# VH-VL binders against TSET complex member tstD (tstD), part 2

Target 1, 154 residues: TSET complex member tstD (tstD), of Dictyostelium discoideum (Social amoeba) (c0hlf1)
Amino acid sequence: MINSLLITNNNGNIVFSKYYSNINDEKQSEYEKLLYQFTKDEWVNSKNEKHLVTEFSGYITVFTNVGDLMLFLCGSEEMDELALSDVFFPIIESLKDICKKKGVTEQNFIEQIPKFILYLDEIIQRGHLDQVQLESIQNYSSLKHDQPIKKDNV

## First folded at step 12 (VH-VL; from q23 with heavy chain W107P)

Design b6
Fold by OpenDDE, fold request of step 15:
Structure b6 (fold): chain C 154 residues (1-154), chain A 123 residues (1-123), chain B 107 residues (1-107)
Amino acid sequence: as target 1 above (154 residues)
Amino acid sequence: EVQLVESGGGLVKPGGSLRLSCAASGFTFSYAWMSWVRQAPGKGLEWVGRIRSKTDGGTTDYAAPVQGRFTISRDDSKNTLYLQMNSLKTEDTAVYYCTTGRYYSRPYYFDYWGQGTLVTVSS
Amino acid sequence: DVQMTQSPSSLSASVGDRVTITCRASQSISNYLSWYQQRPGKAPNLLIYYASSLQSGVPSRFSGSGSGTDFTLTISTLQPEDFATYYCQQSYSTPRTFGQGTKVEIK
């Protein structure tokens, strides 16, 4: 089971967070803080979308750098690196896809977060991997979520 | 342009009820966590509560002073946030703001605010 | 609950002055601290988020610093439009809590 997906900027500030467990804000914040402190020195090694793996707080966490963003995927103790990578890849592909016009930057990502959420909901269902292929993610997102994605004009 | 427009404020007697609305536009409302913040006349800001997006469970949290009396809800089809206020007290008198963050997840800060609607609870 | 305490509650300053407002949290909140400006009769406006990040559209004379429990908002050169009330707010835990506010008045 997936525990969380976190996306930060290069300063470690949360740009997007998704928790699949019932954890209160304080626990989330503390986790986020510790995760940053634990991994920040390794971020340089995650350049060029290299996947880094670490065990943090008893869970396996895969993280990588895409553009000016850092992505962290945390799984339950029963998940191994391979299982997490199977989930991580479609997430990265989705991020790249939604930002393909302007590139993967914090600002561009923020503008495309609604679409990202749509894709993410197809990739992970109740903490479990569902869709893997980008084309399928796109198709199911279009069919199941037939609502216009409103642009954030600010 | 992101817009939040509160309505429904007015004069009500202690023990009465009132429902506030917040009409949202300019962003994908259904994915946004929404919050209410109030401000008593001449006083500071006070967080009232929040509601998560449906994708994040749609659950609510409330400040202790309003717990059990206030209910936050949303109609995503109408891009509208609600605050149902029951058993109103004089200390509930305030301008009520709807607010949200732009990250469409847990609000780590509030960068969008409505202009507020005044609720006056008085005998 | 996390208590937020601002200092001072009010201050008088002149145009051109350097103004410093402090905010202290009852426990560590990392950098989950925001600053808001509220002019009379208006809604609050976000100035600073994550303790030191300047909100888009906010003048560079505003800056934030700090982490953990102690935070500072600085206005390097006070302008006429800066006379307002300022609030800090923590987003580390629920419930969200604000400082009591600092009113910046004209001397």
Scores: ipSAE 0.908, ipTM 0.953, lowest interface PAE 0.5, mean pLDDT 94
Fold by OpenDDE, fold request of step 15:
Structure b6 (fold): chain C 154 residues (1-154), chain A 123 residues (1-123), chain B 107 residues (1-107)
Amino acid sequence: as target 1 above (154 residues)
Amino acid sequence: EVQLVESGGGLVKPGGSLRLSCAASGFTFSYAWMSWVRQAPGKGLEWVGRIRSKTDGGTTDYAAPVQGRFTISRDDSKNTLYLQMNSLKTEDTAVYYCTTGRYYSRPYYFDYWGQGTLVTVSS
Amino acid sequence: DVQMTQSPSSLSASVGDRVTITCRASQSISNYLSWYQQRPGKAPNLLIYYASSLQSGVPSRFSGSGSGTDFTLTISTLQPEDFATYYCQQSYSTPRTFGQGTKVEIK
């Protein structure tokens, strides 16, 4: 089972968070703080979309840099690095797809977060991997959620 | 452009009930966590509560002073946030603001605010 | 609950002055701290988020610093439109809590 997906900017500030476990805000904040402390020195090594792996509190976390964003995927104890990578790949592909016009930047991503949520819901359902292929993610997202995506531009 | 417009405020007697509405536009409301914040006349800001998006469970959290008396709900089809206030007290007198963040997840700050609606509880 | 304490509660200053407002949390909140400005009769406006990030559209004379328990909002050169009440707010824990506010008045 997937525990969480976090996306941060280069300063380590949360841009997007999704928790699949029922934990309170303080526990989430504590996790986010500790994750930053444990990974901040490794971020340089995550350049060029290299996948890095760390074990935090007995859970495996896979993380990588895409554009000016950092992505962190945390799984349960039964999930190994390969299993997490299978989930991480379609998430990264989705991020690249929604930002394909302007590139993967914090600003561009923020504008496309609603679409990202749609894709993410097709990839992960109830904490488990469902769709993997980008084409399938796109098609199912369109069929299940035939609603306009509003921009959140200031 | 993001817009939040509160309505439903007015004068009510202690023990009475009132329902506030917040009409949202300019963003995908159904994915946003929404919050209420109030401000008594001449006083500071006080967090009232929040409601998560449906995709994040749709659950609510409340401040202790309003727990059991206030209910936050939403109608995503109408892009509207609600605050049902029951058993109102004089200390509930305040301007009530609806607010949210930009990231369509747990709000780490509130960058969008309505202009507020005044609720006066008085005998 | 996390208590937020601002200092001072009020201050008098003149246009052109450097103004500093402090916010202290009862426990460590990392950088989950925001600053808001509220003018009389208006809704609050976000100035700073994550302790030091400047909100889009906010003048550069505003800056934030700090982490853990101690935070500071600085106005480098006070302008006439800056006379208002300022609030800090933590987003580390639920319930969300605000400082009591700092009123910046004209001397």
Scores: ipSAE 0.891, ipTM 0.940, lowest interface PAE 0.5, mean pLDDT 93
Fold by ESMFold2, fold request of step 15:
Structure b6 (fold): chain C 154 residues (1-154), chain A 123 residues (1-123), chain B 107 residues (1-107)
Amino acid sequence: as target 1 above (154 residues)
Amino acid sequence: EVQLVESGGGLVKPGGSLRLSCAASGFTFSYAWMSWVRQAPGKGLEWVGRIRSKTDGGTTDYAAPVQGRFTISRDDSKNTLYLQMNSLKTEDTAVYYCTTGRYYSRPYYFDYWGQGTLVTVSS
Amino acid sequence: DVQMTQSPSSLSASVGDRVTITCRASQSISNYLSWYQQRPGKAPNLLIYYASSLQSGVPSRFSGSGSGTDFTLTISTLQPEDFATYYCQQSYSTPRTFGQGTKVEIK
């Protein structure tokens, strides 16, 4: 299960947040600033890795930089790095897709947040990540952009 | 262009009720968290409460002075935020603003404000 | 609840003056503080978010600083259009709370 997704700028200021757990605003704010504090220096350690991993407050968090944004995906207790990465990769690719022509910047992302939410909700709502890929999600998303409907009849 | 337009303000006696509306356009209302802020004449700003987007659970939070008397709701098909105010008191007299942010998350700051609608509670 | 206290409650200054308004929180709020300008009879408008980030379209004479409990809004060269009331607001916790306001009057 996914606890949260955070997207920040280079100063650790929140650009977008989504919390899936029952955490009040004060706890969310505390987590957001401590997470940035603990991770801000780790970016120089990313050589050929697609993302970095940390444990914070007993939860595994995967994180990476995309353009001028920092992304953090926090899993529930006992969710391992590999399971978390299977959710994280499609989220990263969705971000790159919505920003591709102008580049991944804070301003460009803010303008595209509604489309990002559509991709994000599809990724999270489908559950098991290895059954859902970015290409499949794009093919079965809303008809707003002349995309085919989902395979599942609901 | 983001627009927020409040309506429904007016004069009401203590103990009465009013429903305020906020018509929204220029953003994806259904994904946004929406808030109400009020300002008594000649006084400062006071947060009233908020409602989450439906994708974030659709739940509400209220400031203590209005808890149990005010209800925030939304109709995403009409892009409209509501404030139902019951058991009104003279201290509820204020201009009521609806507000939101460009980031579609919990309120970290308020980018967009309506013009406000005046509610006067007086005998 | 986090209480926000502004100083001064009012001031008068001349065009060209440097103006400083302070805001203090009753507990640490990190940098989750915003500043608003409100002209008489109008809605507030955002000047500064996350303590020091300037909202688009806001003149560069406005700046913000601080973290934790102590915050400052600075107007480097006061202009006639800066006559207004200024509010700080914390977003660290619920409920959101505002300072009581600082009225700036141009001499």
Scores: ipSAE 0.830, ipTM 0.921, lowest interface PAE 0.7, mean pLDDT 86
Fold by ESMFold2, look of step 12:
Structure b6 (fold): chain C 154 residues (1-154), chain A 123 residues (1-123), chain B 107 residues (1-107)
Amino acid sequence: as target 1 above (154 residues)
Amino acid sequence: EVQLVESGGGLVKPGGSLRLSCAASGFTFSYAWMSWVRQAPGKGLEWVGRIRSKTDGGTTDYAAPVQGRFTISRDDSKNTLYLQMNSLKTEDTAVYYCTTGRYYSRPYYFDYWGQGTLVTVSS
Amino acid sequence: DVQMTQSPSSLSASVGDRVTITCRASQSISNYLSWYQQRPGKAPNLLIYYASSLQSGVPSRFSGSGSGTDFTLTISTLQPEDFATYYCQQSYSTPRTFGQGTKVEIK
């Protein structure tokens, strides 16, 4: 579903990355720098959190700026822009929520990364469980996925 | 304040085994990727390997000289990183450092270092 | 694996000198390069990350430059506490690799 989430500062340097696909560090590094190079001029004109879209190597990436940070969400081949946006909006709101008292800056976000990870895991697990539940209803013989997340394990 | 404290170093004969520990505090250990770096006496720094956080898969990567002989593991309930070293060779003699950063992603640089623990492999 | 080659292996300098140390990667690593200082008997400490970003608490006399394959660490005005060994390290790929080190000694 989701290949990666990248959060960079205004110089394009990685502040946080999470890869859900199984690619090695060299390919991740190549993607990170090419993505920034392909997109930096497009988001220079944004002053409000406008959703921007690019395609890189056949994968759709949605991106925006929030305060001092740039966020990039890359989808798998089956994801379209609307599906990505359904995941991207909650991620953006989580970032704003954890940083709202001091503003969205690199330093403030770094202090809050553990809380961000907790929110991010909930957003991604919720989306996955929704898709798995629909698939299980359509295929009665193939119910092999975990139970919904218990609150005491989140 | 981030603290990393290695322990378990000592003198071991070639072919022997030793387990190092790294006690961590001041950050959310369970979300962090952890690494080992070593330094032979009078020599430079050499990356040994890393372990991902559980949420990023919990898997490990090793440098070629230690592949198959060393095992990195973690106990998130104790905030402790481990290095199990088997089939030790004299060239494994080094100070071993644990390292991490507070960015909770794959290592782009090493922010925090322990003070190291010396492993001597000698007859 | 990415090979990192530092130059020089050692140098002698006086307090107040400008010191430059170079690091060359065997392939492009973009700006995924960090610099560490290690005083005798101590653990390394991070000076520079992403080739040119100064770590918090590091004096401004330290600076880094470069991208791709060629990188430079500069100490603009050498101080007594700067006599140490310096290492570059790439984080573009696994395994992570360090340069062999540059020892900066008192003349």
Scores: ipSAE 0.824, ipTM 0.918, lowest interface PAE 0.7, mean pLDDT 86

## First folded at step 13 (VH-VL; from b6 with heavy chain S105T)

Design c3
Fold by ESMFold2, fold request of step 15:
Structure c3 (fold): chain C 154 residues (1-154), chain A 123 residues (1-123), chain B 107 residues (1-107)
Amino acid sequence: as target 1 above (154 residues)
Amino acid sequence: EVQLVESGGGLVKPGGSLRLSCAASGFTFSYAWMSWVRQAPGKGLEWVGRIRSKTDGGTTDYAAPVQGRFTISRDDSKNTLYLQMNSLKTEDTAVYYCTTGRYYTRPYYFDYWGQGTLVTVSS
Amino acid sequence: DVQMTQSPSSLSASVGDRVTITCRASQSISNYLSWYQQRPGKAPNLLIYYASSLQSGVPSRFSGSGSGTDFTLTISTLQPEDFATYYCQQSYSTPRTFGQGTKVEIK
């Protein structure tokens, strides 16, 4: 199951949030700021759109940058890292598709959020069908994925 | 262009009821979270409550002074937000604004406001 | 509830003056603070979101700063159209809460 998707700008400010769990605003706000603080150095140092992984309150979160946005996908208890990535990749592809030739920027994305929500809802429903058990990686450390880069993915 | 137009305000006696409407256009209403904010004459702004989009569960939250007396609802087929106000008190006298944001998320701020509709509760 | 204490409640200033308005939250709200301008008889208008981000179309003479509990709105060179009431508002928690307002008047 997917707990949340967050999309932030370069300053860590929320551009889009979707919570599938029952947490209240106060807990959502706390999570959003802690997640940014925990991951901001990876964003600053990233030169490629690679999946990065962290554990947050016992949940696995995969994150990456796309253009000037940072995306965070948090899975439920025991969510497999591979299953998360299988959901995350289509979300990234959708974001690139809706922003088209102008590139992924906060400005371009905002204009397309209704279309993004449509794609997101389809992807999340599909992701529930493919969900598998997920092993915890660690309470503090992160695992970086080295994925093959195809010529059509740059 | 985003438009929010409140209607249904007027004079009611204490203990009475009134339903406000907010007609929305220029955005995907069904995906938006909608809120009510009020302002008593000569006073500051006070959040009243909100309703989530259907895709986010369609549930509501209220400020304590109105909890149990006010009900926020929506009709996505009519792009209309409602505020049902029951057991009205003189302290409910205010201009009522409907509000929303451009990001289709929970409200982090309010960037679209209607012009408001006045509710006066007096004997 | 998070209480927002805005200061001063009113001030008098001349065109060209630098104006500062402060807002203090009763607990940390990170940068989940927005500023609104309200002209008499009009709906509020968003100026600043996330403490320091300018809303599109807002003149650069407006700026916001702060994080945690203490926030400031600054108007660097006051213009005639800036005489209005200003409100801060937190969005860290429910219920959303506003400061009591600061009326900026012509001296």
Scores: ipSAE 0.813, ipTM 0.913, lowest interface PAE 0.7, mean pLDDT 85
Fold by ESMFold2, fold request of step 15:
Structure c3 (fold): chain C 154 residues (1-154), chain A 123 residues (1-123), chain B 107 residues (1-107)
Amino acid sequence: as target 1 above (154 residues)
Amino acid sequence: EVQLVESGGGLVKPGGSLRLSCAASGFTFSYAWMSWVRQAPGKGLEWVGRIRSKTDGGTTDYAAPVQGRFTISRDDSKNTLYLQMNSLKTEDTAVYYCTTGRYYTRPYYFDYWGQGTLVTVSS
Amino acid sequence: DVQMTQSPSSLSASVGDRVTITCRASQSISNYLSWYQQRPGKAPNLLIYYASSLQSGVPSRFSGSGSGTDFTLTISTLQPEDFATYYCQQSYSTPRTFGQGTKVEIK
């Protein structure tokens, strides 16, 4: 199961957060601060969307840089980094698709959050990701785009 | 473009009830977390509570002084937030503001405020 | 609950003055602090979020600093429209809490 998705700017300030676990605001804030402190020195190593992994309090978190944003996906206790990466890839591609015209920036993403939530819910609601393909997400996003999308593998 | 318009304020006796409404437009209301903040006349701001979007569970949190007496609800088909206030006390006299943030998440700050509606509780 | 304490409760200043307002939290709140301006009879307006980030449309004479428990709002050159009450607010925990306010008046 997925515990949370966090998206921050380059200063570590939260731009978007979604928590699927039942933890209170103070614990969420503690996690967000500690995650920044534990990972900020490694952010340079996530350039070119290289996926990095960390373990915090027994949970695996995968993270990467996309444009001006940092993305963090935290799994539940039983979820390993390979399974997390399979969820993470469609989320990253959805972010890039919704921001394609103006690039992935904090301001552009904020304007597109409602569309992002729709794609995120689609990815999470499937119940399993063995059959999730980028093609399904691209077809959905193409209903709204003015521009052709790139279909290269990442 | 974002607009929040509170209504339903008025005069009520202690022990009475009142329901406030907040009509919302200019954003995706159904995805938003919504909050109530109040301000007693001549006093500072006090957080009342919040409601999550339905997709985030639809649950509520309340400040201690109103817990068990106030109920926050929403009608996404009408883009409307509600505050049901029961067992009103004189210390509930305040301007009540509807608020939200542009992140569609747990509130880290409040971007948007309505103009407020006055509730007066007096015997 | 996190208690937020502002200082001073009021101050008098002239147009052009540099004004500082402080806010102290009863426990660390990282940088989860916002500043609001409220003119008489109006709703609050967001000025600063995450302690130091300027909200769009807010003049650059406003700035914020601090982290942990101690925070400052600065108005570098006070203007006539800046006479208002200012509130800090923490978003680290629930319930959200505000400082008691600082009224900035014309000397």
Scores: ipSAE 0.819, ipTM 0.910, lowest interface PAE 0.7, mean pLDDT 87
Fold by OpenDDE, look of step 17:
Structure c3 (fold): chain C 154 residues (1-154), chain A 123 residues (1-123), chain B 107 residues (1-107)
Amino acid sequence: as target 1 above (154 residues)
Amino acid sequence: EVQLVESGGGLVKPGGSLRLSCAASGFTFSYAWMSWVRQAPGKGLEWVGRIRSKTDGGTTDYAAPVQGRFTISRDDSKNTLYLQMNSLKTEDTAVYYCTTGRYYTRPYYFDYWGQGTLVTVSS
Amino acid sequence: DVQMTQSPSSLSASVGDRVTITCRASQSISNYLSWYQQRPGKAPNLLIYYASSLQSGVPSRFSGSGSGTDFTLTISTLQPEDFATYYCQQSYSTPRTFGQGTKVEIK
């Protein structure tokens, strides 16, 4: 089962967080900062959008850099690297897709967070992988949510 | 433009009930975690509680002083946040603000605020 | 709960002055600290988030620093519109908690 998805800027500040377990804010905050500190020295290697893998706090964590953002996907103890990568790939594709017009930057991502949430809900349901293909993610998200995503208008 | 507009404030006797509303616009309300913050006259800011988005379970958290008496809810179809206040006490007298953050999920800070609505609990 | 303590509770300053406000947390909150400005009769406005990040639209004379338990808000050159009450707020844990506020008054 997926534990969490975290997206940070280059300073390690959280831009987006999704937890699939019931933990309190304090534990989340502590985990977030410790994870970033643990992995920050490896970010140079992540610039190639390669999936980096580490074990943190007894859990497998896959992380990478996409544009100006850092992505962390954390699994439970039963998940291996391959299983996490299968989940991580459609998440990265979704991020690139929603930001395709302006590029993957913190600002552009923030404007597209509602759409990202829709895609993420199709990819991961109750902590488990559901949809993998971007086209399917797009189609199902459109069908399930009839409300138009409001654009962040200036 | 993001806009939050509180309403429903007024005068109520101790032990009474009141329901506040917050009309939201200018952002995708259904994906935003929403919070209430209050401020007693001449005093500081106090966090009241929050409600998560439906996609994040729609669960709520409350400050200890209002636990069991106040209920936060939302109607996403109406882009409206609610605060049901029961068993009101004089110490509940305050301006109540609706607030959220631009990151939508688990606001790490509050960058959007309404103008507030005044609740006065007095005999 | 995490208690937030601001210092001072109030201060008097003149236009052009450098103003410093301190906020202390009862435990480490990393950089999950925000600063707000509130003018009389108005809602609070976010100034600084994550301890040192300047909110969009906020003048550069405002700055934040600190991590862990000790934080500082600085106004490099006080302007007439800066006379207000300032609050720190932690988002490290629930419940969210605010400092008691610092009122910046005209000297």
Scores: ipSAE 0.877, ipTM 0.932, lowest interface PAE 0.5, mean pLDDT 93
Fold by OpenDDE, fold request of step 15:
Structure c3 (fold): chain C 154 residues (1-154), chain A 123 residues (1-123), chain B 107 residues (1-107)
Amino acid sequence: as target 1 above (154 residues)
Amino acid sequence: EVQLVESGGGLVKPGGSLRLSCAASGFTFSYAWMSWVRQAPGKGLEWVGRIRSKTDGGTTDYAAPVQGRFTISRDDSKNTLYLQMNSLKTEDTAVYYCTTGRYYTRPYYFDYWGQGTLVTVSS
Amino acid sequence: DVQMTQSPSSLSASVGDRVTITCRASQSISNYLSWYQQRPGKAPNLLIYYASSLQSGVPSRFSGSGSGTDFTLTISTLQPEDFATYYCQQSYSTPRTFGQGTKVEIK
């Protein structure tokens, strides 16, 4: 199953976090700190949406750059790189879709986080991959959550 | 524009109960983790507790001084956050603020605050 | 719990002065540190997040630095509207905890 999805800006600061495991904030923060330490020197190689892979504490993490954001997907011990990539792809496509009008930037993403959450809930259910096609993600999101998405005006 | 408006504050005797409300607007409330922070007169800020979004389990965490006496809840259909305060003590006297962060999920900082509502516990 | 200790508790300064406030955490909190300003009778306002990121709309005379356990808020040139109480806050662990505050008063 999927353990977590993290999105950071270019400074390594968390912009979005989703944990599928029941861990406390301190453990999350520790993980985030370690992740930064292990990956910060590789971020330059994640340019142009290249998928990078790292392993720490027995868990595989796939990460990549999209726009001015970094995405990190961590899986359980039974998940290999290919399995994580299958999950990572629809997440990236979703991010690009919700930001298609203005481009993938921290500012634009923040405004679209509610929509991203909707899409993410269709992609990953109870830590497992469900929807993978963007059109399906969009359709099911609309059907299951018929609520207005309000913009976060900073 | 994000707005948080607290209400329900007032005078109550020790041992009494009071429920505060926070009306939220300008953002997708149902996906936001929400928190309460209080401030006793002339004192500093104190975290009271938080409630997660439904998508993140809807669970709550509380500061030790209010654990077992206070309950945080939410009505997403009404965009409203609540703080039920039972067995009130004089030391609970404070301005209570509703607050949240821009990233909706786990708050790494509080960039939105209401103006607060005063709760006075006195005999 | 993570304890946050600010220094000083209060200080007197004049308009135009450089003001420095420090915050120390009882354990490492990485950069999960925020600074708030509170004017009398008002709600707190976020100034700095992630130790050094300036909140939108906040004047550039405010800056934050530090990581781990030691943090600093600096006001390069104090303005009349800056006389207020300042708080640091950690978001590394639960419960969230604040410093005791630093009151910046007119000399």
Scores: ipSAE 0.893, ipTM 0.942, lowest interface PAE 0.5, mean pLDDT 93

